# Ledger of designs, part 21: VHH binders against Probable nicotinate-nucleotide pyrophosphorylase [carboxylating] (nadC)

Target 1, 283 residues: Probable nicotinate-nucleotide pyrophosphorylase [carboxylating] (nadC), of Methanocaldococcus jannaschii (q57916)
Amino acid sequence: MLKDYALKILKKSLEYDVGFGDITTNSIIPEGVKAKGVIKAKEKCIVCGIDFIVAFFEEYGIKCKKLFNDGEEAYGNILEFEGDARTILMLERTALNLLMHLSGIATMTNRIVKKAKSVNKNVRVACTRKTLPLLSPLQKYAVYIGGGDTHRFRLDDCVLIKDNHIAIVGVKEAIRRAKENVSFTKKIEVEVSNLKELREALEERADIIMLDNFKPEEIEEALKIIDEFERKTNFKPIIEVSGGIKEDNILEYAKYNVDVISMGALTHSVKSVDMSLDIVRYQ
Below, E stands for the ipSAE of ESMFold2; O stands for the ipSAE of OpenDDE; V2 stands for 0.75 times the mean of E and O plus 0.25 times the DockQ between their complexes.

## First folded at step 11 (VHH; framework vhh_7b18_3)

Design p4 (from m2 with S52N; at its last look DockQ between E and O 0.08; V2 from the best seeds 0.00; counts 0 for: pae E 24.8 > 2, off the site)
Fold by ESMFold2, look of step 11:
Structure p4 (fold): chain B 283 residues (1-283), chain A 119 residues (1-119)
Amino acid sequence: as target 1 above (283 residues)
Amino acid sequence: QVQLVETGGGLVQPGGSLRLSCAASGFTFSKYSMGWARQVPGKGLEWVSYINSGDYTEYQDSVKGRFTISRDNAKSTVYLQMNSLKPEDTAVYYCAKYWRRSGYDLDYWGQGTQVTVSS
């Protein structure tokens, strides 16, 4: 299913890249030449997307042997393949581009999750919808493989009341209307930007409250308010912090008793893992 | 008010073992991350090991598999079990209390205890 989606993306990308033909390969490499080769990770990484690349290669008649599964730490050879040389060379860049990118997301996510859990064993680190158009299912899968939480996938997946909604109808009314008009199966989350909005969201029993762009000192005060509310009412929302959080400052937030830290950087500011495809002579 | 007192240092042969202890007082020990740092002669201070308020631990690459950090919250004590000691481990070892609001920022450390690994 997700593999089929990834294959569709890969095939469309290949169609664009090839155009009227792979002129370098076709001008140099005779038809019918067989080759073996490997994809190598040139740095330690968390592999993500290997089954997508296997499906892609097999679609074009290239036989594959995985050396690692998604989620495993890898370095060196990660996939062996053999087949038609012209075909392998045609697929190379398209395959590597996706594999390197998804592995980059998984690797960064894994590193950041480990940092956050070093101070807060129960915290989840989540991505957002700050993803590339059409790639979000694959990018969120890579976050999951890296040990992160995907957060909502789409607008229809969870109610998320944002600052612009609040500007139009206010926090309390937004939550009340969401409860009235949306299926009981959907959680209601609200972004609050100050303690007044926090108190309003608590009073209306939002399922998830996101402390949006709170400074660490403000988070401490927010948690006191939430704890006091819980003592009086026995109600406690899921507590998420977000806004301006990155690898360099995440520990300032993770030290607090919050449930989720979300970061757009997991999907929008990721460096691809360095990988290569190397031909080994066929015999 | 915060006081960290390291004990257990000494002279040991290469391949030997030592167990360092750090008695902590003046703060709620169980709420804070703790760790060990060392000052190697002729070099600067370097981080050795970290333990959060729960079970999570981290180690400098050069000591992984040889050193084990642990804590006893009831005794307000953090330990460093050092096995397979090498001459390069010779240093003054400091117990460290981390800043509660910052997971990796050191807040206080003790007087230190000398560990010497030589023939």
Scores: ipSAE 0.000, ipTM 0.088, lowest interface PAE 24.8, mean pLDDT 89
Fold by OpenDDE, look of step 11:
Structure p4 (fold): chain B 283 residues (1-283), chain A 119 residues (1-119)
Amino acid sequence: as target 1 above (283 residues)
Amino acid sequence: QVQLVETGGGLVQPGGSLRLSCAASGFTFSKYSMGWARQVPGKGLEWVSYINSGDYTEYQDSVKGRFTISRDNAKSTVYLQMNSLKPEDTAVYYCAKYWRRSGYDLDYWGQGTQVTVSS
């Protein structure tokens, strides 16, 4: 299903990029010329999206040989291909753009996950819904491939009560209404901004409590409150911390016994992996 | 009810080593930070080390590089390997259960085990 979605995205992107035709390639390369080449990662990376690219190339008659799978660390050649030279050159940039982007996400995620788990093996690092239009499923897949948690994919995936909801009905009422109107199969998460809201969320037994924009010292106080509540009631919510967390400060949060650290930067501020498509032979 | 039982204390010469153990029961061990505190004669209880549920460890400055805390969740046991012991390490050592999600505050502690470092 995801492969099909990726293929649709790639084909639509190609349609836009090609326009009325690749005038450069078509003016220089004769029809019928065959070529062999490779896609190369020019830096160490976690590969992600290789199957999407294979499907994309094959859709246009290009034969492919994978040298790496998604989730594997790679440097150098990652995919070999052969086929019509004009077609390859037409597909090149579209293919590389997606592969570079997804691999960038996977690489960054993997690095951060390893860093966090070095001090807390139990913590999950999650992305958010701060994704690019139409690319959210693929970007979240890349986070997963990198060892991260996808969080909720869509608005129908999980209840997440945010500050704007709270501003309208309050924490307690929001949770109560969610419990009344949403299936038991869905978890209820609430973003809290202060200790008062935290206590309210605990009292209403939210499944997941996100400490939003809490400083490390504030997290400590929040965790004390949560522990006291657990001791009294045996209620144990999932604790997520989020807000301004980056690779350089992740350890300040991971050292606490929080369950999830979420980072928007995993998807909205990613450096693409540098890759190239190189023709190595023509026939 | 929470129960913490310390073992491994004793008399040792300066430069020697001891390994303390603490058997815990009465709570879900794997979900809590565990640690050690000590009380030096004439002083108050002081924090020595803790290990959170994710195996993150911290140490008091005076014991860094000499003491190592570890845990075995399957045995519900926390350990303190004490190397290069000094006379100033002489104290009653207490096994401590800390807050579930934090290692900074004591929740429960045992009866303690005496550690004496003397020539």
Scores: ipSAE 0.027, ipTM 0.476, lowest interface PAE 4.4, mean pLDDT 92
ESMFold2 (binder alone), look of step 11: mean pLDDT 85; pTM 0.853

Design p5 (from m2 with S102M; at its last look DockQ between E and O 0.68; V2 from the best seeds 0.00; counts 0 for: pae E 10.6 > 2)
Fold by OpenDDE, look of step 11:
Structure p5 (fold): chain B 283 residues (1-283), chain A 119 residues (1-119)
Amino acid sequence: as target 1 above (283 residues)
Amino acid sequence: QVQLVETGGGLVQPGGSLRLSCAASGFTFSKYSMGWARQVPGKGLEWVSYISSGDYTEYQDSVKGRFTISRDNAKSTVYLQMNSLKPEDTAVYYCAKYWRRMGYDLDYWGQGTQVTVSS
C-alpha cells in the first residue's frame, strides 16, 4: 500500500518535472541507447525508500538490483540499474529527491534514537505531524525505518487534545467528552502546558499526557506528581515530552524517566542525504 | 532471540588460510547486513568486512585482496575466507549483525573465535 502511494507520488512528480520533455537528454542522447549505472550515497546514511525507487524505475522498464534494504546503513553504491539511457536520465532527479529526503529522515532519526537510548533504553523518539504536504506517510515511514515512532498518522488515528481544545472546554471536559464519543480502540492524549492541567489530566485518566514545552526542571516536578498519583490510584499514563527538542538537547530530556520524546524536527528540519546517479557505461 | 555462532578459527602459519563461518538465528537473515570484526590484543574492536543484504561487500584496507566475505541466505550463514594471513591478523574474530533493519535498534555479536597467525 505504501509502495503504491509512493509510486503515485513519484509519477506525479515526474509528470511535473518533465513537462513537455527532457530537451537536454533528448537532444543529446540518441534513441535506443542503453546504459548501466548506480545510485550512490556520498555519505554514510540509513537507506530509506529504495523499494520505492526500484518500483519507480521498473515501472518505466529499468532493471534494478538493490544492494541494500531500507533500514540498513550504507555508504557508496546502494542501487544498480540498467536500461534505456533517456529514460534513466529523465527519472534521475525525481528518484534521487525522494530517496535523499527519506534517507535523510531515517539517518537523522537513527542518530537521535541511539543518542537518547544511550541514557534511557526505554524511551521512544517520535516524530509529529509537521510533515510536507502529501509526503506525511512516507516521511513517517522513514522515521520508523530510522528506529523512531511514527506517532499518529492522521487526525483519525488518535485523539490528541491540544491547547485550543482546552481553551474552549477545559482539560477535564475535553477528556470526558472524548471518552464518551470516541471508540475504546483509540487512545486519548492530552497536551498539558502546566502542572494544574497535568493534575486534571491525571484525574480524568488520560491514556497519554504530553508535557508540552516543559523545561527540564519542570519535567522533574511533573514526574513527581505523576508518581504520587500512581501510588494513590495505581494508574500511570504514557508520558510524552515535546517542544523545542532537538538533537543537541535531547539528552536533557532523555535523562528523565519519560516514555516518549517527540520532535517535529525529525520531519520539518531534515538534511537530505547526498546521493548521485552515475552512469558507468553505455551499450 | 538473536544468536550468532562463530567457527573456523585456529592456529595457522603466516601465509596460510582460514575460513570462518557464522551461523545466525533468531532473525530474518536475508534482510540484514552481516559482517566481521576483530579485536587485536590490547586494542579496540575494529571492523574487518561486511556484506549487505544485497551482497554488496566492503573490506578494511588492511585485508583487501586477502579476505573475502560471503553469505548463504538459505543456511543463514556468513563466511570469511582469509588468505595470505599475517601475524598482525591475530585476533578474536566476531561475527556481527552490523546494521539496523526497520524496527530493530540493536546490533548483535557472537562469542568470537580466536585466530592466531604465528610461525
Scores: ipSAE 0.023, ipTM 0.478, lowest interface PAE 3.6, mean pLDDT 92
Fold by ESMFold2, look of step 11:
Structure p5 (fold): chain B 283 residues (1-283), chain A 119 residues (1-119)
Amino acid sequence: as target 1 above (283 residues)
Amino acid sequence: QVQLVETGGGLVQPGGSLRLSCAASGFTFSKYSMGWARQVPGKGLEWVSYISSGDYTEYQDSVKGRFTISRDNAKSTVYLQMNSLKPEDTAVYYCAKYWRRMGYDLDYWGQGTQVTVSS
């Protein structure tokens, strides 16, 4: 349950933030004051994480009404709440930090997915494991909410043979050992950095071949090789491209007949959505 | 498989009111934003109003204060209450579905219902 995981992260973050106490609030705001208010998006965005914030607020006795579900385009008020004023103020920054960040990932992902699909209807845009420690499940969820593909969540989710593995045992042997030693339920992906490695990965029938740091012109040549292999053998892998891909150059890659474009920027180079929490004394 | 069926159009005098309904099927209605667009004679399609799954609403400037969008998630229905109608509101009105979660969900439009405002 991702909500339970998010709640653990929020509680731990709150514990750190509060420390010995919320000295500003406790020195100024009397006990028992009730407040109501809103969280609002100060710019148009794709909302992500609202159920996590609702669960967090409700854990501390704050009643909530969602105005949007995750994945909806929103602007202005997105959550209404009511409860103890000291409690609301204590939770404020911790709640906003996560909501703003996850919404930022979803918003950026949605924009990039739309851009890529404008020239290639079938392409998937995926994130990577370039995520913040412990936040990966939440950040990948935000990519999913924005319309992206999460790629593998963890090291145990898919075999991904990288340049360092290849340096030790070579492409063919790496794929053979993976096939022999890993459950049939796991796909085997290989990062290839040149056409020689591509041909080796094809010969060994890797499930997914990632063209790593290929220039657009090199992708065209790679696709010819894959097409020729398919004509001879009736085998075609999932084709992924990655390496140095950003929003401003993604169309140079998306125009090709590739299945997946992956980019770390969806999770490691995101701008948080600007949001605020506004309250008034209710009682 | 998505179906949006608009009803409630007709002929009204300037200053009159109409209530449009949009019956939705083929998807989990309560999870999606909905909206209205219109085809004005002599002009292209234009957006009219939007409602989120949690009842947040937006309106184009020309209809603010006169039109009210609402939804009933239990009935899978979107409404557009149109008050103080003007001749320039004459159009075919379309119900629309929004979803952007996977980047491959397309907006869907209904068949439309004619609204004519004239003396």
Scores: ipSAE 0.000, ipTM 0.465, lowest interface PAE 10.6, mean pLDDT 91
ESMFold2 (binder alone), look of step 11: mean pLDDT 83; pTM 0.842

Design p6 (from m2 with S33Y; at its last look DockQ between E and O 0.01; V2 from the best seeds 0.00; counts 0 for: pae E 14.1 > 2, off the site)
Fold by ESMFold2, look of step 11:
Structure p6 (fold): chain B 283 residues (1-283), chain A 119 residues (1-119)
Amino acid sequence: as target 1 above (283 residues)
Amino acid sequence: QVQLVETGGGLVQPGGSLRLSCAASGFTFSKYYMGWARQVPGKGLEWVSYISSGDYTEYQDSVKGRFTISRDNAKSTVYLQMNSLKPEDTAVYYCAKYWRRSGYDLDYWGQGTQVTVSS
């Protein structure tokens, strides 16, 4: 059903963009002209969103042939299409905007995942909820296509105790209340910002502990504490690191035996892939 | 410029009480954790208490039940109510600003106020 969600976004975006009409196309292009064309990736990328664009074009009577699937490296022609010229030109910008953006996320994610796994084959690289309003499911899909982990999609997917929760009730009480009040089917994650909070989270058996804004040397000490706790108790949480992590510093974190590295940059600091739509006329 | 000014110190007999105040300026007070530390004669600087940007508080074990930290965001002021004072509480008391709750983020200390507990 992600395709249906993407169609709703595309159609709503088109409605806004068109308004009362595509005045350039309608003033210049005769009614009834048929065209063939292509969408081109103008730089090497990991394509993402092609099935959404196909569904969008087909909704408006444009026939499509995919040349690449989501997740494949692409350059040059990625989609062939044919149909009514006025319609194609009306859809162009809306279609390209989403395809370029999602492909940008997938491309950046793929590059970062490969970099992290070059030093830690088992680490997951995850995005966050720092996404555009309403676009989150599509952006997280693009992270997945790029080889990343989506993390939670929504507030109801798991408990994530953050600095503002801790400021109100503290780490121990936050975890205790979550365990009492939330379904046993939901994992409990806590952000910790120092070793004292880490020990508290371990004592309360949080399922996932995020080392928030730890410097690399602090991660080393945190891992020693977690290893010692596991030896005594046979309990080990999932270990996530986050905060201030970017492409240019990720290796400093990935070298440690942690389970997940998360970063908002995968969705909030992304360059779109440059693409174009080129059409021809035919008889 | 961040400024922290401690007042309320003095000489008090064992079992007595004092209330320390810390007037803060130069930053958005309500956003930050605040705390108290003390320099005990012959010992290093030790943490006493902190208060979050809200109402969460923590205390070192030796002062729990005797000291109460509080804040007034409207006045940009942190307080330390010190009851049942002991000679061991004799120290210079410093108000401290955190960037936020973290042992790594203490930003500023004031000049301190002397508390002396003696008969």
Scores: ipSAE 0.000, ipTM 0.392, lowest interface PAE 14.1, mean pLDDT 90
Fold by OpenDDE, look of step 11:
Structure p6 (fold): chain B 283 residues (1-283), chain A 119 residues (1-119)
Amino acid sequence: as target 1 above (283 residues)
Amino acid sequence: QVQLVETGGGLVQPGGSLRLSCAASGFTFSKYYMGWARQVPGKGLEWVSYISSGDYTEYQDSVKGRFTISRDNAKSTVYLQMNSLKPEDTAVYYCAKYWRRSGYDLDYWGQGTQVTVSS
């Protein structure tokens, strides 16, 4: 299903990129010329999206041989291919753009996850919905491949009470109404901004409590309150911390025994992996 | 039930070293902060050090630079390497399991092991 979606995105992207034709390739390369080549990672990375690219190439008659799978660390050649030279050159940039982007997400995520887990073996690093238009499913897949958590995919996936909801009805009423109107199959998460809201969320037994934009020292106080409540009631909410967390400061949060650290930067501020498509022979 | 068993205590001269071990059972060891506390004769229980499920550590000021806490999750064991021991370090040392979130509240502790630093 995800592969089909990726292929759809790639084909639409190709349609846009090609326009009325690749005038460079078509003016230089004769029809019927065959070529062999490789896609190469020019830096160490976690590969992500290779199956999407294979499916894309094969859709246009290009034969492929994978040298790596998604989730594997790679450097150098990652995919071999052969087929019509004009077709390969037409597909090149579209294929590389997606592969480089997804591999970038996976690589960054993997690095951050390892860093966080060195301090907190039990913490999950999650992305957010701060994704690029139409790419959210693929970007979240890349986070998963990198060892991260996808968080909710869409608005229909999980209840997430935010500050604007709270501003209208308050924390307690928001949670109560969610419990009354949403299926038991959905978890209820609430973003709290202060200790008062935290206490209200605990009292109403929210499934997940996000400490939003808490400073590290504030998190400490919040966790004390949570522990006290847990000891009294045996209620154990999932605790998520979020807000301004990046690779350089993640350890300031991971040192606390929280369940989830969410980072928008995993998807909105990603450096693509440098890759190239190289023709090695023509026939 | 939670069980914590301390070993490694004893008599040592000032400047000497000891390594305490704590074997834990009865809970998912890797999910909790572990630590050490000590009780000096005539005084209350005081915090010495704790370690996260990973390698984050904290120390009481009086033992910083001399004591090192570590853990082996595969063996469900927490350690305290004590170097440059002083007479004021004389106490009963307790292995402790902390509460779930904060890492500051003790949940369970063992029977303790005596550490005596004397000439």
Scores: ipSAE 0.663, ipTM 0.863, lowest interface PAE 0.7, mean pLDDT 95
ESMFold2 (binder alone), look of step 11: mean pLDDT 83; pTM 0.843

## First folded at step 13 (VHH)

Design r1 (from m2 with W99D R101W; framework vhh_7b18_3; at its last look DockQ between E and O 0.00; V2 from the best seeds 0.00; counts 0 for: pae E 20.1 > 2, grease 24.5 > 24.2, off the site)
Fold by ESMFold2, look of step 13:
Formats: sequence, structure tokens, C-alpha cells
Structure r1 (fold): chain B 283 residues (1-283), chain A 119 residues (1-119)
Amino acid sequence: as target 1 above (283 residues)
Amino acid sequence: QVQLVETGGGLVQPGGSLRLSCAASGFTFSKYSMGWARQVPGKGLEWVSYISSGDYTEYQDSVKGRFTISRDNAKSTVYLQMNSLKPEDTAVYYCAKYDRWSGYDLDYWGQGTQVTVSS
């Protein structure tokens, strides 16, 4: 389960953070003090990861009440908790770091998806494998919660022929070998960087063709070629565009009749949502 | 404006070697595929070799294993190392720049360098 995976990451992160002890808390907070508090979103966001934090707190005996589910727009109090004060303070930073990060991904994804769909209702916005080590399942979950597409999770999920593969064997041979050697259950995608490679990928009937680092005006010519090929052969691949696409230029691509826009920025250039954990001990 | 200047041609005995160089200017060299073609006496223009912007290479069957195309993006230069030369390799050798978007269409040609293989 993803929750169990998240809990494992949180517990290992806590182990690193605590080391041999939370010296600040242990030096000034008496044992046995009980506290109540909240986690608060300090800006409007799409919350993501709240169940992971609940599981993490409950593992350490902290009782929780969710005020929001993942995917909901939130501002203000999002989680209420109560339990041992020393324990709450020990968990605080580790819990907030993950929640803020995943919520940042979901919020950015939601904003970009809405922007792209305002121009092209059928387009999918996808993340990539440009993720932090070991965090990919959680980061891709946050993209999904934000309304995006996860793209392949791992190298074993889909064939993706890249520029370095093409540099070794060329487009046509790469596709032919993939078809011969890979299970029928796996789609074959190829990144193309020019029109020669595009025509070769079409001729070999790649399932998905990614137009890699094409400028918006260059997309027009590529689409003409794909349309011409479809008219002659009745074959049409899934069309993905990628490379250098960011929030501020995505509409230049979304206006074209493409199926998928993928961008690494959803996972590698994330602004965490600002959140706090507040103890409400006084009345 | 685009310029391609070939050098390194000359007279060589059968079995010998030559290295051709092509200095390129007037375009962003690292973004373009490059190649070599030759004008054989009594015949038309014949494709010889291709190198992509990412160093993928292709060769005419008759030169495969004897010729090696390479590039140095820092120097904006394409090379053709020709080994085990035969009288049949006698030609004017042209450096060529490919159209980036089509990948098959040659945009520009140099003025050529003469290679003569004879006893």
C-alpha cells in the first residue's frame, strides 16, 4: 500500500532527524504533558498526504481528526491532534515536510491542469520520472491528486526510447527490437527530436510519439505530418509534447491538438505549501 | 551566412589514409546533423556518411569499416577519417549540412576537397 510506503519513509526520516534525542524538547518540556493542536495551511492549497500524516501520528499514539481529504481545496486548520507534548514536537518537522511538499505538488498540478484544459479540454498534463530518489510513488500520487497523469512509474512500466537509445541504434531499429523483445502488454513510446525521426516512428507504428523540445511553431509542422500519415494509413499514435514546458508557456502548446503535455517541473521544481503546527494548550 | 569549408584532400597511394575536415560557420553547429558526399568521376553525387547532432553515425556500405565520421561541437568541425583507401574512392568530397526538421534533406554543401587514390 502507498500509505505503508509513506509511513516507512516518514519513520526513517524521523530516525535521521531525532538521532539520539530531541534535545530541545527533552530539556524544557516535562514528561507527561498532554497537548492539543492543529496543522494549519497558511495559504490556499490542494491538500495531499493527510492520511499519511494521520497514520504517522497514530503510530506514535497521537489521536487525529481530519478536517479535509486529499484533493480538497483547503485554508486554515486541516488536522486536529492531541497527545503527548514531547512526542508531538518530535514528529512536527518530519510530518510537515512531507505534507507541505506533496500539497505543493498537488496545488501546482491542479493549477496547471486547469490552465491547460481551459484551452484544450481533452489534454492530459503528466509528470515524468524526474523525481527525488525513493519519493517517486508519493510525488506521482500528489500529481494524480492534483488532477494530472502520472506517466510511467518505473523503467519496467512502458518502453520509452530516448535520445541516447536512438544515438546507438536509430529510431526504426529501436522500435523493431522493442516490438520483438517486449511483452505485448507494454506500450512503445519514442522521443523524437526532428521530422526525420518523427516519420521513422510513424512508419514503425510506435504507440506513443513524444515531440521532444519542439518549439510551438514546430508543433504545427509535426502535426501536419502526423495528419498526412493518418489519412494515408488510418494509423494515429498518442501525441505527447515535452521539453522546456513550464507553467508560463504551457498554453502555447495546449492550443494544439496534442493528447499529452508532460513536464518535469511538476515534481522537480515544487514550491511547498506554507503550513504550521500550532499547539493550543491554553484554554 | 552558412559556410562549409573542406580541407585535407590530396594524393594518396592505395591502402593509405587521409583525414578530411569541414569547418562550419553561420549556424548553431551542435543542433544539426552533418554528413559527407562525394562526386565520383564519370558518376553522379554519392552519399558517403552521416552524423547526427547526438553522434549517431551511418555509412554507405562500400566505405563501412574503412571510414569514420566524427564531430567536435566545440570547434564546429566535422571529420572524415578515411583508411584503407582504394582507387574507387577517388572523388571530390563535400561536407553537407542537413535540414534540422526533415532530417533527410541537405541544406548546404561546401565547395569540396579532391581526394585522389592512385599508384
Scores: ipSAE 0.000, ipTM 0.191, lowest interface PAE 20.1, mean pLDDT 90
Fold by OpenDDE, look of step 13:
Structure r1 (fold): chain B 283 residues (1-283), chain A 119 residues (1-119)
Amino acid sequence: as target 1 above (283 residues)
Amino acid sequence: QVQLVETGGGLVQPGGSLRLSCAASGFTFSKYSMGWARQVPGKGLEWVSYISSGDYTEYQDSVKGRFTISRDNAKSTVYLQMNSLKPEDTAVYYCAKYDRWSGYDLDYWGQGTQVTVSS
């Protein structure tokens, strides 16, 4: 299903990129010429999206041989291919753009997950919905491949009460209404901005509480409040921390006994892995 | 029918030398560019050297100064002289025929010859 979606996106991207035709390739390379080559990762990375690229190439008659699978660490050659030279050159940039981007997400996620788990073995690192249009499913897949948590994919997956909701109806009322109107199968998460809202969320027994933009000292205080509530009621929500968290400061948050650390940067600000498509010829 | 047959591979110590040969048939040899590529098991094909129909030569950076490609049109043969061999040169080496009208499009290559550099 995801492969089909990726293929659709790639084809649409190709349609745009080609326009009226690849005038460079078509003017230089004779029709019917065959070529062999590889896609190469120029830096160490977690591969992600290789099956999408294979499907894309095969759709246009290019034969492929995978050397790595999604989730594997790789450097150097990751995919071999052969087929029509014009076609290969036409597909090249479109294929590389997606593969480089998804592998970048997976690689970054993997580094951060390992770092966080080095001090907190049970913590999950999650992305957010801060994704690119039409690419959200693929980007979240990449986070998953990197060892992260996808969070909710869409607005229909989980209730997430945010500051704008709270501004309108308040924390307690928001949770109550969600519980009344949403299926029991859906979790209710609430983003809290201060300790007062935290207490309200606890009283209404939200399934997940996100401490949004809490300072470390505030997180500590929040956890004390949560522990006290648990001792009194035997209720403990899933605790998520979020806001301004990056690779360089992840340990400042992971040191606390929280369940989830969410980072928008996993998807909205990712450096693509450097890759190239090389024909068996001097480049 | 185009045919490329590689010979000359073998086991050699670091610092040693080998000379690979590729006998070509089934096409007008003198009109086509030829080359050598190598492959380590489980890895992709790596370009090594190129010689045009006009005897223009190119080399991968890792083999520059050590390898020399040449051709004998009368014998329809392309050669790769490999000097100062290193363990990292261990691979199956393939002779490649390029398209007449393209400098980088491959038409055919042989079955390959194993080169092993080990102490």
Scores: ipSAE 0.000, ipTM 0.208, lowest interface PAE 14.4, mean pLDDT 92
ESMFold2 (binder alone), look of step 13: mean pLDDT 85; pTM 0.855

